VH-VL binders against f9uss8. Designs and how they scored, part 3

Target 1, 221 residues: f9uss8
Amino acid sequence: MVLTDIEYLLSYLEAHHVPTIKKKRHTYLTYHGLAEHYTYVLKDGIIKNSIILQDGREYNLSYIAKPDVISLLRDEVSRSTDQPFNVRIESEYATFYQVNRVAFWKYVNSTPELQNYVKNYYRKKLSENILRLQRMVMNGKKGAICAFIYSLVDLFGRKVNEGILIDFVVTNDDIAGFCGISSRSSVNRMLKELRTDGVITVKNHKFIIQDVSYLLDQIAN

## First folded at step 8 (VH-VL)

Design rg2
Fold by ESMFold2, look of step 10:
Structure rg2 (fold): chain C 221 residues (1-221), chain A 122 residues (1-122), chain B 108 residues (1-108)
Amino acid sequence: as target 1 above (221 residues)
Amino acid sequence: QVQLVQSGSELKKPGASVKVSCKASGYTFTTYAMNWVRQAPGQGLEWMGWINTNTGNPTYAQGFTGRFVFSLDTSVSTASLQISSLKAEDTAVYYCARVEEDFWSGYYMDVWGQGTTVTVSS
Amino acid sequence: SYVLTQPPSVSVAPGKTARITCGGNNIGDKNVHWYQQKPGQAPVLVIYYDSDRPSGIPERFSGSNSGNTATLTISGVEAGDEADYYCQVWDDKTDHVVFGGGTKLTVL
């Protein structure tokens, strides 16, 4: 009978008749710097968080592939109404609860179970960001790509006869953005090296990881 | 529109040379490798090799490493196949076909030239 | 090197389903592409990555690949489908493109 923190949040939003919105693949829910009065909670689908750097490059922060709050960087007494990053839909569709930011924090402040969700949410996000920072700072470019590919196993991995299928399409541009690599050509070359080494291959537009231990050996960790 | 247009048919004597050209249009020439495929009369498709249009590096299939030379003129988006010391067995249709260079390409030929018939007879 | 085997010919009545096979050792582990070639014409890609259709190819063309056999399936066969059909893979051990020998589809 015990709900997980996210299950409790979702049931709470349903009970309070929070409206939902639906967005198509490769459209944006929010943009960095856009004024916004809502907190969004992913109900279904996959999204990508990113920031556009001053030189026009996209720096990718994370995928969200399970129900979760999109961002809690702004509280009920927000320093700014601006969104902290871009949110793009990566699945065919994604559905979000759309709740007024002030109202969301009022729910949290009056509800111990939601307070527990928020406490655990911040711990989780901080831990994830520390690991991502380590990946980018402590590795060379090849190590960063290996760490990124390995991180996809938990999100999208499925055992198949050929190895571990990453059941999600990523592009060289997306990989470059996650790994802090300036060009898609550089990503392409390093991916080809990994294929030549028997570490990864392609089946029907998706990665298959053939040698997980090689990926781990390339990560400084 | 993406298109590969090949030079016209050739009638040659044994021992001569021929150059088949393949002009690309409608896309960035250097992002796709150019393949050459031979089809002798009544026979199937035979891959001859390809040339990397960004670097100019050719790769030749077994049996095509001698008299067959791939070349490029990137200023006019053209790949060429030169065949020297022509033999009767070189009588065939020669196709160019492109393959995307990136890791995700799958190595399928999505666009083909119309073919160039080379006939070698005395 | 890697060998693809196709039947030399397949005959099918108009409106029926044609199945053209491409045999290869563990071909299910490879990405199989299919080309249609009508007499006097260049080949045209009709299926790639085992089962994907390029834009402009009718839905009656489909493909599958598992084990040692890939199959091109043409449902509702029309006289205009009469052509030679080639399967193709890339052999990662030799870094070469490999074609099957071709199958002549005859619509009776």
Scores: ipSAE 0.287, ipTM 0.686, lowest interface PAE 2.8, mean pLDDT 88
Fold by ESMFold2 at other seeds, look of step 10:
Structure rg2 (fold): chain C 221 residues (1-221), chain A 122 residues (1-122), chain B 108 residues (1-108)
Amino acid sequence: as target 1 above (221 residues)
Amino acid sequence: QVQLVQSGSELKKPGASVKVSCKASGYTFTTYAMNWVRQAPGQGLEWMGWINTNTGNPTYAQGFTGRFVFSLDTSVSTASLQISSLKAEDTAVYYCARVEEDFWSGYYMDVWGQGTTVTVSS
Amino acid sequence: SYVLTQPPSVSVAPGKTARITCGGNNIGDKNVHWYQQKPGQAPVLVIYYDSDRPSGIPERFSGSNSGNTATLTISGVEAGDEADYYCQVWDDKTDHVVFGGGTKLTVL
């Protein structure tokens, strides 16, 4: 059976003895705007990408919950080594391959299978960014929250008798950061409205989605 | 460090009024709603309602929509219960207790005041 | 409105396990909280979200919730555990807090 492109990347890194590092929950791997000379590849765990806005709020961009390269926005000839995002660990721990940025691109440029990974990575990220832009520009705050909750289904969703369990702990601050909402109290109010309408509920500190169709109806198409 | 300190016990005559205060410390007052719970002599716990500490909007349980008024003084992190036209049946211990004003809250009361005994007798 | 039913009393020998039940229609779909109240004192939260312990509550306090019954379990019962125990839920249809009637735990 042929390896997937991410499986090939991981095996390639192992064969080249690329070191790994381990980081604990709520510590940062990288910081937006600070120099960093490594490319990181998630081996295990869950991370959150973000930036700090001028007003001090953390604007959350995405979760990465399966093996993938953290960012490919810098190539080997880029004049800036600044990291594009803060990367925070959201699982109990996360493990990353740590490879020099220039060396990583040398591997890619000499290896057709890694070139294929990079092409597929960019296609995936372009598609994801188009959907993110829809959330940001075509929805009010309620629609943005509904779109965010719906996006968690593919990442963390698990069917249970009560509906769809989102098997991951998310806070009002996290949601505010993903949805561009200035306060956790506004998020809280909108989530309570969704609970009252029978759309979502809470069991054991996690979302249960009871009415997926309602979420979809609130999202601009 | 988180504390709810209630005003002292009261002895009142029927027809009078009483105000029970509950002063919060050690946390951000507006992140927790203040609940009021009554316990008549020999009886169980009875939820009277709560007040939203961000807005001042009260919610009263069934049977507490008349003579019972919740209020706030946010400048001193204090919630108050006013009982008017006191009756003998109002004799009870009155507790304040906080509940996180959060969607993720299970509506549990993690911190309670020490209780204020109100005795109504002739 | 939603009703929680508790036995009025439970007796247990020192060192044994006490089980205090809280009955309610489909209570397994709700988040159940438990309070301990000693004579002349305010209630103290001992279990929340069915089975979580607040900081400072010993591990011998545990909880479970399924079907129509939630249970507070106290293993290795001590004389100091003698108290009234209340279960509590939130009823989302009325937006009200609901307490059970309480259970007096006696350690003999």
Scores: ipSAE 0.353, ipTM 0.669, lowest interface PAE 2.0, mean pLDDT 88

## First folded at step 10 (VH-VL)

Design rh6
Fold by ESMFold2, look of step 11:
Structure rh6 (fold): chain C 221 residues (1-221), chain A 122 residues (1-122), chain B 108 residues (1-108)
Amino acid sequence: as target 1 above (221 residues)
Amino acid sequence: QVQLVQSGSELKKPGASVKVSCKASGYTFTTYAMNWVRQAPGQGLEWMGWINTNTGNPTYAQGFTGRFVFSLDTSVSTASLQISSLKAEDTAVYYCARVEDDFWSGYYMDVWGQGTTVTVSS
Amino acid sequence: SYVLTQPPSVSVAPGKTARITCGGNNIGDKNVHWYQQKPGQAPVLVIYYDSDRPSGIPERFSGSNSGNTATLTISGVEAGDEADYYCQVWDDKTDHVVFGGGTKLTVL
């Protein structure tokens, strides 16, 4: 029957014997601005895209937690491109297909199913960036945190007896970086408010959403 | 189990140097910051600063710049405090303590070393 | 810099309730942690994030934090609770840890 776009891409890479590489937690696959000759496709693991600001703060853009191409933001005709983001491994390990950039685009240009993947990739990434922009312009820092927490449901959410478990440890620095909040203490204070209101709780270093309607109400404002 | 084991007590003369070590076990050393806390005889806890174990970047509290140096050896999961040009006023117990950093924690010290007594006397 | 104020000592009879205060400007906006230190020993975390208890700390230890005051409460005080108690916060303005001056709890 019909493969999804990503299933087709993965089977195509396997059929063409594309090599893989493996990276450990908190190491970097790529750095912002560094010339890169490969396209990477996440096979397994979780990564974070970011830019480190001149004052040392990390501006976080997105997680990738399911198989997907890491980045296609540069000109398809170049043998190399400047990497648009830092890419850090957030799981214990992550595995990537490593594809020569020229070869990757030759595959795409000769294969209608891969062309469709690329078109849907750009549409998906545009939509995700619009949602990130909405988070950044929320009327309060608490609203931004609520929007971010809700966005984690699609990535890491799992229904459990107590509510929706976010099955991943997200640090205060990561939350600050995603929400444009200047300090870890401000993140802690706003999370304390949500805990006191019965919206979230913590178990085994992971939080559980107990009142998803509250989060949605903060976002819809 | 998570544990911090510090080096033994030291007796030093004024003007000498001392290095206090703190060896961590039972967790990934580079993912938790290491604090140093001083306690002079009969006095309270005084935060000296911390070192980011992933980057090696120290932050020193007021009054601890210069003679006090934090360092790491990540290959053996060890943080160290070097005190140079020792003064009698440096006589104290020195503790290492790791800081819990998750989105709930607010930076509390969940695991402490046993303490190292440094005595500076003629 | 941010200052935490604790009473120097508190005396309480066995079986009664001890309350140890930690004063700070808008401390209710901060996460307050509490440490117990017995003579000759390292501090031990007894309360974190205002009111949460680490594994192994008895339920008779509790905490609260609002306005300008955080409070450590020990109900049913035992002789073994005699110790120095420190409150602690993190000050995001300076990026520094701040300890209170400590409170000696005496069980008479």
Scores: ipSAE 0.000, ipTM 0.501, lowest interface PAE 13.4, mean pLDDT 85
Fold by ESMFold2 at other seeds, look of step 11:
Structure rh6 (fold): chain C 221 residues (1-221), chain A 122 residues (1-122), chain B 108 residues (1-108)
Amino acid sequence: as target 1 above (221 residues)
Amino acid sequence: QVQLVQSGSELKKPGASVKVSCKASGYTFTTYAMNWVRQAPGQGLEWMGWINTNTGNPTYAQGFTGRFVFSLDTSVSTASLQISSLKAEDTAVYYCARVEDDFWSGYYMDVWGQGTTVTVSS
Amino acid sequence: SYVLTQPPSVSVAPGKTARITCGGNNIGDKNVHWYQQKPGQAPVLVIYYDSDRPSGIPERFSGSNSGNTATLTISGVEAGDEADYYCQVWDDKTDHVVFGGGTKLTVL
């Protein structure tokens, strides 16, 4: 049987009857800096990675909306079990495979297909982060918001008669955290500009992109 | 159904303290900030500040940075306003109101409590 | 401190159109929300984001916002519309909520 590397990992976990856990919206799976003995693999749901600063501000790193390993920043020889970032559930529920961290790396080290998954995982994450950094650094605040909204199309986009529906509620605080903007009032003002210009509209608290070209024009290249 | 239910009216003497409670139901309490709004007799609405229900961090409007304290009990989805050293000018109706914060919310108060009348006399 | 200015009162005959203004420096760049308050009652949101209506608010309530003036428009005014009306914005300079002084609508 020929499977993608994530499909192989999921099949491997199912074959070994790895237990799952289920978490509700806005609860945390892991917290930055606290000990954790498990590696988690997203089975279903949507999560957000973030860092919470000492002053309470939240800086958002990414969404994970498809099956994937939550974090592999620590290797099998690390004596630190501290989590690299906070993981919050953004869907109504999310389900995770719960694998002992040391056991997970033993599986990887003994299984060439899982080794390939890990190599591809790191390449994928590095590429995603480089692209995100380039788009953010090359833009002002409005350009960053446009780039972020555009990035949601791949994650949550669905074509409808009115344009491209982003089938997920993303708050102004979340947008501020993804774009490095310190106030949600600044985000609101820029979103109002986009609405007034006919670039986006709102239906049932979700936005619809009506002018993709405008978003792309605001993004530096 | 989303609802904010406030504690009953209070009659107080100058120098006393009062605590107005606001119990939320029908939604996830920690996903919306709670505002406090004052309305003196015959006067308009005056924003007193808000409390972040996820962190417990309050923000007070100018003029409300002393005798006014916002607090939470998240275990029972309740926000509270405490006013110490009551003065005659504290006579007013006090409202709690939640702020919906999604990417389109724009900081409007979609749900209000019924109001709590605090009367300071004598 | 951002200031919103409303006329103290507006009178309108039944069935006519009432227009309640909310003045502010560059208010057209802000999201304006409107509240109705009847005597002895809590305020009720009637317009948000300049022109959107919450569920249950009649279509005869509408709003606009441009330049230095936002306007709440009530067409086909009924006796039941007699109330105080407040505009509200978020002041991004102070990160505070700001209310207008209120406008008493009288139907006569």
Scores: ipSAE 0.005, ipTM 0.515, lowest interface PAE 11.9, mean pLDDT 84

## First folded at step 11 (VH-VL)

Design ri2
Fold by ESMFold2, fold request of step 13:
Structure ri2 (fold): chain C 221 residues (1-221), chain A 122 residues (1-122), chain B 108 residues (1-108)
Amino acid sequence: as target 1 above (221 residues)
Amino acid sequence: QVQLVQSGSELKKPGASVKVSCKASGYTFTTYAMNWVRQAPGQGLEWMGWINTNTGNPTYAQGFTGRFVFSLDTSVSTASLQISSLKAEDTAVYYCARVEDDFWSGYYMDVWGQGTTVTVSS
Amino acid sequence: SYVLTQPPSVSVAPGKTARITCGGNNIGEKNVHWYQQKPGQAPVLVIYYDSDRPSGIPERFSGSNSGNTATLTISGVEAGDEADYYCQVWDDKTDHVVFGGGTKLTVL
């Protein structure tokens, strides 16, 4: 069997007996701006990346819901570096490999398969960031909410009789943070409008998407 | 502490009017819609409708238009139910109950008033 | 208009399990809430969103909802559980709240 690049990384870390840590829901793995000696690799669980602005507003960047390196955006050679994001656990628990930063880059620099993982990682993250920028600059508030809900389909979507269940709980505050909307009441109003239009509904605290085409039509493209 | 405190029991004659009040405390009054629920003697719960406490817009269940009026006094966090032209069949306990004005709330009533008995007797 | 059907009464021996049903067309697609009303008192929410318990409701209260039937289950029934029980949904067609007719639970 041929391993994917992330499967190779995980197997490599296991073979080198890299320790793991476990974190509970709504605790933080890292904080923006604090020095950190480790690179973290998500083994299982769901996390959210965010930045807290100087005025106290929280801007949410992304979920990571499958095994992946948390961040590689900093200097490859320093023993420690400032963390680029707050990383909060959104699942009941999340488990991470905890790798010394210098050791991590030593592994990568000596291992062609890990070098390939890192090249693919940067290409994927750059592509994702370009798409995110397009959605942000081309949509109004309603379009941004529709784009966010649609993005959850790939992460958490599951077909059910009523439509597509988003098998993950999000709040109006989370949605506001992902969509750059400061008003929780604006998010609430727009979600109610989508429900009235037959686009979404709620079952057991979770979205059910009833009309995917409507969501796509609201997203500027 | 979150509370809904209703006005006291009323004894009225047919043709009169009654006003039942429901005073809220312990939360921001405008974040919850106020529902009215009727329970006639020996009968089940019957939803009469609700009033949006932020806009003042009422919604009445079928059969509760005309003689039944929901109103607000937001200065004292109070919702009121007025029943005009009282009939014997209006004899019941009247409850207020709140529902969070939030997309995720699910329309459940987490806090109820103690109930107000209105008796219509000749 | 949407109709919820409950049995008028259920009798159960102390310590046994009571099951109170709430029937409705495709009720499994709706969010079902349950209220307990003891004699002379206001209703109290005991289950919301089919199966969630508010703070202070014992674990022996549970709920389920699928197909055309929602069920409130009370295990280890006590005399203090004697009450009327109502199911409730929101009907999206009418934008109205709908209550079931109520079920009187007797512990004997």
Scores: ipSAE 0.485, ipTM 0.765, lowest interface PAE 1.5, mean pLDDT 89
Fold by ESMFold2 at other seeds, fold request of step 13:
Structure ri2 (fold): chain C 221 residues (1-221), chain A 122 residues (1-122), chain B 108 residues (1-108)
Amino acid sequence: as target 1 above (221 residues)
Amino acid sequence: QVQLVQSGSELKKPGASVKVSCKASGYTFTTYAMNWVRQAPGQGLEWMGWINTNTGNPTYAQGFTGRFVFSLDTSVSTASLQISSLKAEDTAVYYCARVEDDFWSGYYMDVWGQGTTVTVSS
Amino acid sequence: SYVLTQPPSVSVAPGKTARITCGGNNIGEKNVHWYQQKPGQAPVLVIYYDSDRPSGIPERFSGSNSGNTATLTISGVEAGDEADYYCQVWDDKTDHVVFGGGTKLTVL
């Protein structure tokens, strides 16, 4: 059968007996700015990318919830091995293929199917980051929260009788970090307003989205 | 270490007033809303309402909008219930219970006061 | 106003399983919490969010919630489990807490 680009990469790593590591919830795989000699590929689990600002605030960039390469910033000849983001495990466990950076790029450079994966990877990440930038620049705080909640639908959403269940636990601190909001108490208040308006509710620690149109109406376009 | 300690039991005549206090310790008082729950002798639990400990804004259950007043003294981490014009039917145990002021908390009461018995008799 | 209905009493032999029900229209869409109250004592939270246990509550306490019925299940019932049990929800339409009428569990 025809494999997707990521399925090809995973089968390639298995065929080459690339070792895996397993990390627990809220531990870090990598840290921004520290040297790293490995390329990591998410096999299963959920991680969060972030940067810690000089003033100590955390800026959350994205979740990775499906198999994907964690970062592809450096090639085999790069002088710097610095990792671009903090990578924290958000699921109970996450499993990663761990491959030497130079070896990874040797695989890519000798394998047209992996070159195609890398090309598509960069297109995908660029598009995602452009959209993220637009949402952050063009929205007030309420719009940013609505945009964040809406973004979870593609990652974790599934239809249930009550609406769309976001099958993932998030905290007010996490939402504040994704939305550029200074305090979790402000996030808390705005979420309660959305619930009062019949837009969202909570079942078993998770969002249920009851009115997707309202979320979209609050997002600047 | 988290505790809600209520004031002692009261014996009152009809027409009097009573104030039941609930002093919080072991946590930041303003992070939890304070609920009041009544239990008449031989009866079940009856939610009277709650007070937001940050804003002081009370919400009263139906049937408790009148003689029942919730108040705060945040300087001593204390919530109070005042009942005016006491009637025999006000004879009950009154509990305070906290609910975390968090969208995710689900409105369950994880810590309860020991209860204050108010007895109204002639 | 949202109403929760509990049976007034349930009797169970020691070592058997007790099931205490809490009925409500579409209660499966709500988050159900359960409290144990022994005579002369304040209530104690035993289950929250349908099925989660606070620390210190034995694993023999469990909960479920679907359709119009939530159930508190106590397996291997002990004499010390004899108490009144209350279910509770929050009604988002009224922003009010609602308790069930309570169920007296008798261990005989």
Scores: ipSAE 0.489, ipTM 0.770, lowest interface PAE 1.6, mean pLDDT 89
Fold by ESMFold2 at other seeds, look of step 12:
Structure ri2 (fold): chain C 221 residues (1-221), chain A 122 residues (1-122), chain B 108 residues (1-108)
Amino acid sequence: as target 1 above (221 residues)
Amino acid sequence: QVQLVQSGSELKKPGASVKVSCKASGYTFTTYAMNWVRQAPGQGLEWMGWINTNTGNPTYAQGFTGRFVFSLDTSVSTASLQISSLKAEDTAVYYCARVEDDFWSGYYMDVWGQGTTVTVSS
Amino acid sequence: SYVLTQPPSVSVAPGKTARITCGGNNIGEKNVHWYQQKPGQAPVLVIYYDSDRPSGIPERFSGSNSGNTATLTISGVEAGDEADYYCQVWDDKTDHVVFGGGTKLTVL
C-alpha cells in the first residue's frame, strides 16, 4: 500500500531501528538557545513550541498534535545547532524518535520519498507561518483570540450535540501567549464576552464552540 | 491551608441589623468571588448572590435586592453580609463560599465557611 | 429561572449502591456539581464537572450527566454517607447559581 509522507518517514525510522524517548506532561524536550545535535520526530502525543521573552512572558508559537518532525531549521551544514524553540509536552506523555541530525539529513539526501516529505514540510510550515502572521498583525485582541480558537478545530475539534468540542485543555496563560496579550485578565474578559454572546462555552474544562460563523466573522478578511 | 472562617452566631430582635463576616486565608483573596448562601431551618440551600473580590461589584439573586448588602475589606481578606431591618423570616444559617472568578470556572464552590446562625425573635 | 428537581429522599441498605438524581431541561449541556451536607455542618463538594472528584473524596462517589438527568452514584454505601445531597449548576442566561432542592440519603 502507498504510504503518506509521514507514514513513510515513520516506517523508515522503524526499519533503521531509531531509538525512541518518552517525556511526561509539562517537561521540556528542548530549550530555546541550547545546543542540540538530534532531530526529533513526534511519534505520539502533543507538544507546544514557545520562547520566553525578556520580560518573562512565554510567547507560544504552535502545537504539534500529530506525528511530524519537531524542527528542520538546521541542516547538516548549518553554522549553529541552537534550538529555535522551547518544546514542552502538553499530553500526559509524548514519544519521540531521536536521530542524530547529520544522520537524519544523510537519510533524507539518499531517499527520494524523504526528500518529498521535507519539501512538503517546508511548504506546510511556510503556510502556517503566513496564517499566524495574519492573526498577529491584522486582528485586534478579540479577533486574535477568535482566530486562535478557530485554529484549534483542526487540531482537537470533535463534533458533539452541543457544537464542536475542542478536546484539549488550554489555559488563559496559554491563550495569552498564543495571542500576544500581556494580561491574563484581558483574555478572561474577552472569553466571557464570547460566552455571553453565545459563541463559546465550557464543558468539562474544555471549549465548546457554539457559533463557528461568529468566530470567522471576527477574523480579519 | 485554604479556609473561610465566619463570625459567631447572632440573636437579634426584629428591626435590628446584623453583619456576618467571612475571613479568608491560605489563598489570593481577589482571585475568587465570594458567594453568600442562606439555609432556613429545615430548608435547602438558597443562593443569595456573590461579590467580585477584585472590583467590589456585587451581584444579588432576585429577592435579595434591598435589605442585603455585600461588602469587602480586602486589607484583611474579609467579605461581609449586612442584613438590615431584620424579620423573623431572616432566621437562617448564612454561609460564605468561594468560586474561582475566571472563564473556566464551572462556578462550583470548593471551600465553604462553617456557617453563621442568625436568629431573629421577639 | 432554571430549575433543578431532586427527589426528597432516597433509602439504601448498607453496602448497596445509592443513586441520587438531578433533573433539569437539557442538564446534559451543563456542568453539574454535587455537595454533601451532614446535619449541623457546612456543605462539602463531592463531585464537580459532572464526574470529577476533589482530593479526599473516595472513589465510590461518582457522577454522570446526560440528556435531562444528572446522577450522583455512591457505591458501597456506609452509615457515614447519610446526609443531604444537593446538585448545582450555573445558568449562563441569568448569570445565577442554581441549587436543587436536596435529597436526604438514609442508610438502613
Scores: ipSAE 0.427, ipTM 0.733, lowest interface PAE 1.8, mean pLDDT 89
Fold by ESMFold2, look of step 11:
Structure ri2 (fold): chain C 221 residues (1-221), chain A 122 residues (1-122), chain B 108 residues (1-108)
Amino acid sequence: as target 1 above (221 residues)
Amino acid sequence: QVQLVQSGSELKKPGASVKVSCKASGYTFTTYAMNWVRQAPGQGLEWMGWINTNTGNPTYAQGFTGRFVFSLDTSVSTASLQISSLKAEDTAVYYCARVEDDFWSGYYMDVWGQGTTVTVSS
Amino acid sequence: SYVLTQPPSVSVAPGKTARITCGGNNIGEKNVHWYQQKPGQAPVLVIYYDSDRPSGIPERFSGSNSGNTATLTISGVEAGDEADYYCQVWDDKTDHVVFGGGTKLTVL
């Protein structure tokens, strides 16, 4: 009987014939700091938000792996806004609804259910960012890695006989970018330590988490 | 092109020693551990151990913790196997093979040297 | 210590399918790799991570792994496939590489 906020948004976009675009793995939807006239809503696929530092390194902020609006951080009245993140496709493909920014906010302002979605969107993103900040700032490098791996459970976790499979491929470079660690060799060493301690292992290119409580114990609260 | 080139065949008497070298090219030497694998005539592959090319730390398989020494010269991207007090039963082909030194490695050997035949005969 | 068991030999007619088994306790929980060794030559990796093929290995080579048995399958066997085949795992308890005893594939 009752649609969730995101289900309502998706149904609304379909009913208004909002066009979609499709992007393939490791291409960019948007770039940090470039003017953009559209609001994008993830329909299907997985994306990564990041910024590029002065030295060219990519600092990774988050994944979006379920339907959601990509970003609403900028002014709602301007025809264009600077994009707050680079958005890269991490799945084989990703599909986005593409809606003009002015039109999107007109839909929101005239539709109480979409206003609810936007209010809950900001609350959700603020909460997520506060938790990310706590995990990153209050932990050493090992704690940051444990927090990152734990964050993958809700996004990609699937129970298997061996533990929790993270059904997503990540690299040491990706992990370094999420954890603010300057060397992939340091990430590699800490991951090997976690394996030796019986916390994680690898099956077919993916993490298996064998001891979730260890990950939680390493995260400052 | 990624390549492991081993030193030539050796004919030795019992009690002598031998050093088999394995020169790597076409990749960053310290990103792959170097394995040593023995194959006696008509027999299967026998893992002897490996050496971490970044730290120089060897790991020896059971039965290879005495007369067998792994070493490195990273300046020329070369791993070496030294066998002392040679016995007739050391007659075999000796292979080097690399394994990526990475958490994500499945510990498979993607590149092998051509093999070095060591013959120990009275 | 972890043990891998292979049949000593397998015979197959040209054009048929060869299946080479590798037995181990709970081998389905391990990552299995396969090597081909022709007479007088070094081994060549033909399958890794149970079922992945390196570049240059024909699609007729495939692998599977479940329970206590991993299997290398070669469809459309050719005379050039005649070789010894070894399975291999890494045992994280001992930090050792473990090879199977090898299987001689004869094409006749």
Scores: ipSAE 0.504, ipTM 0.762, lowest interface PAE 1.4, mean pLDDT 89

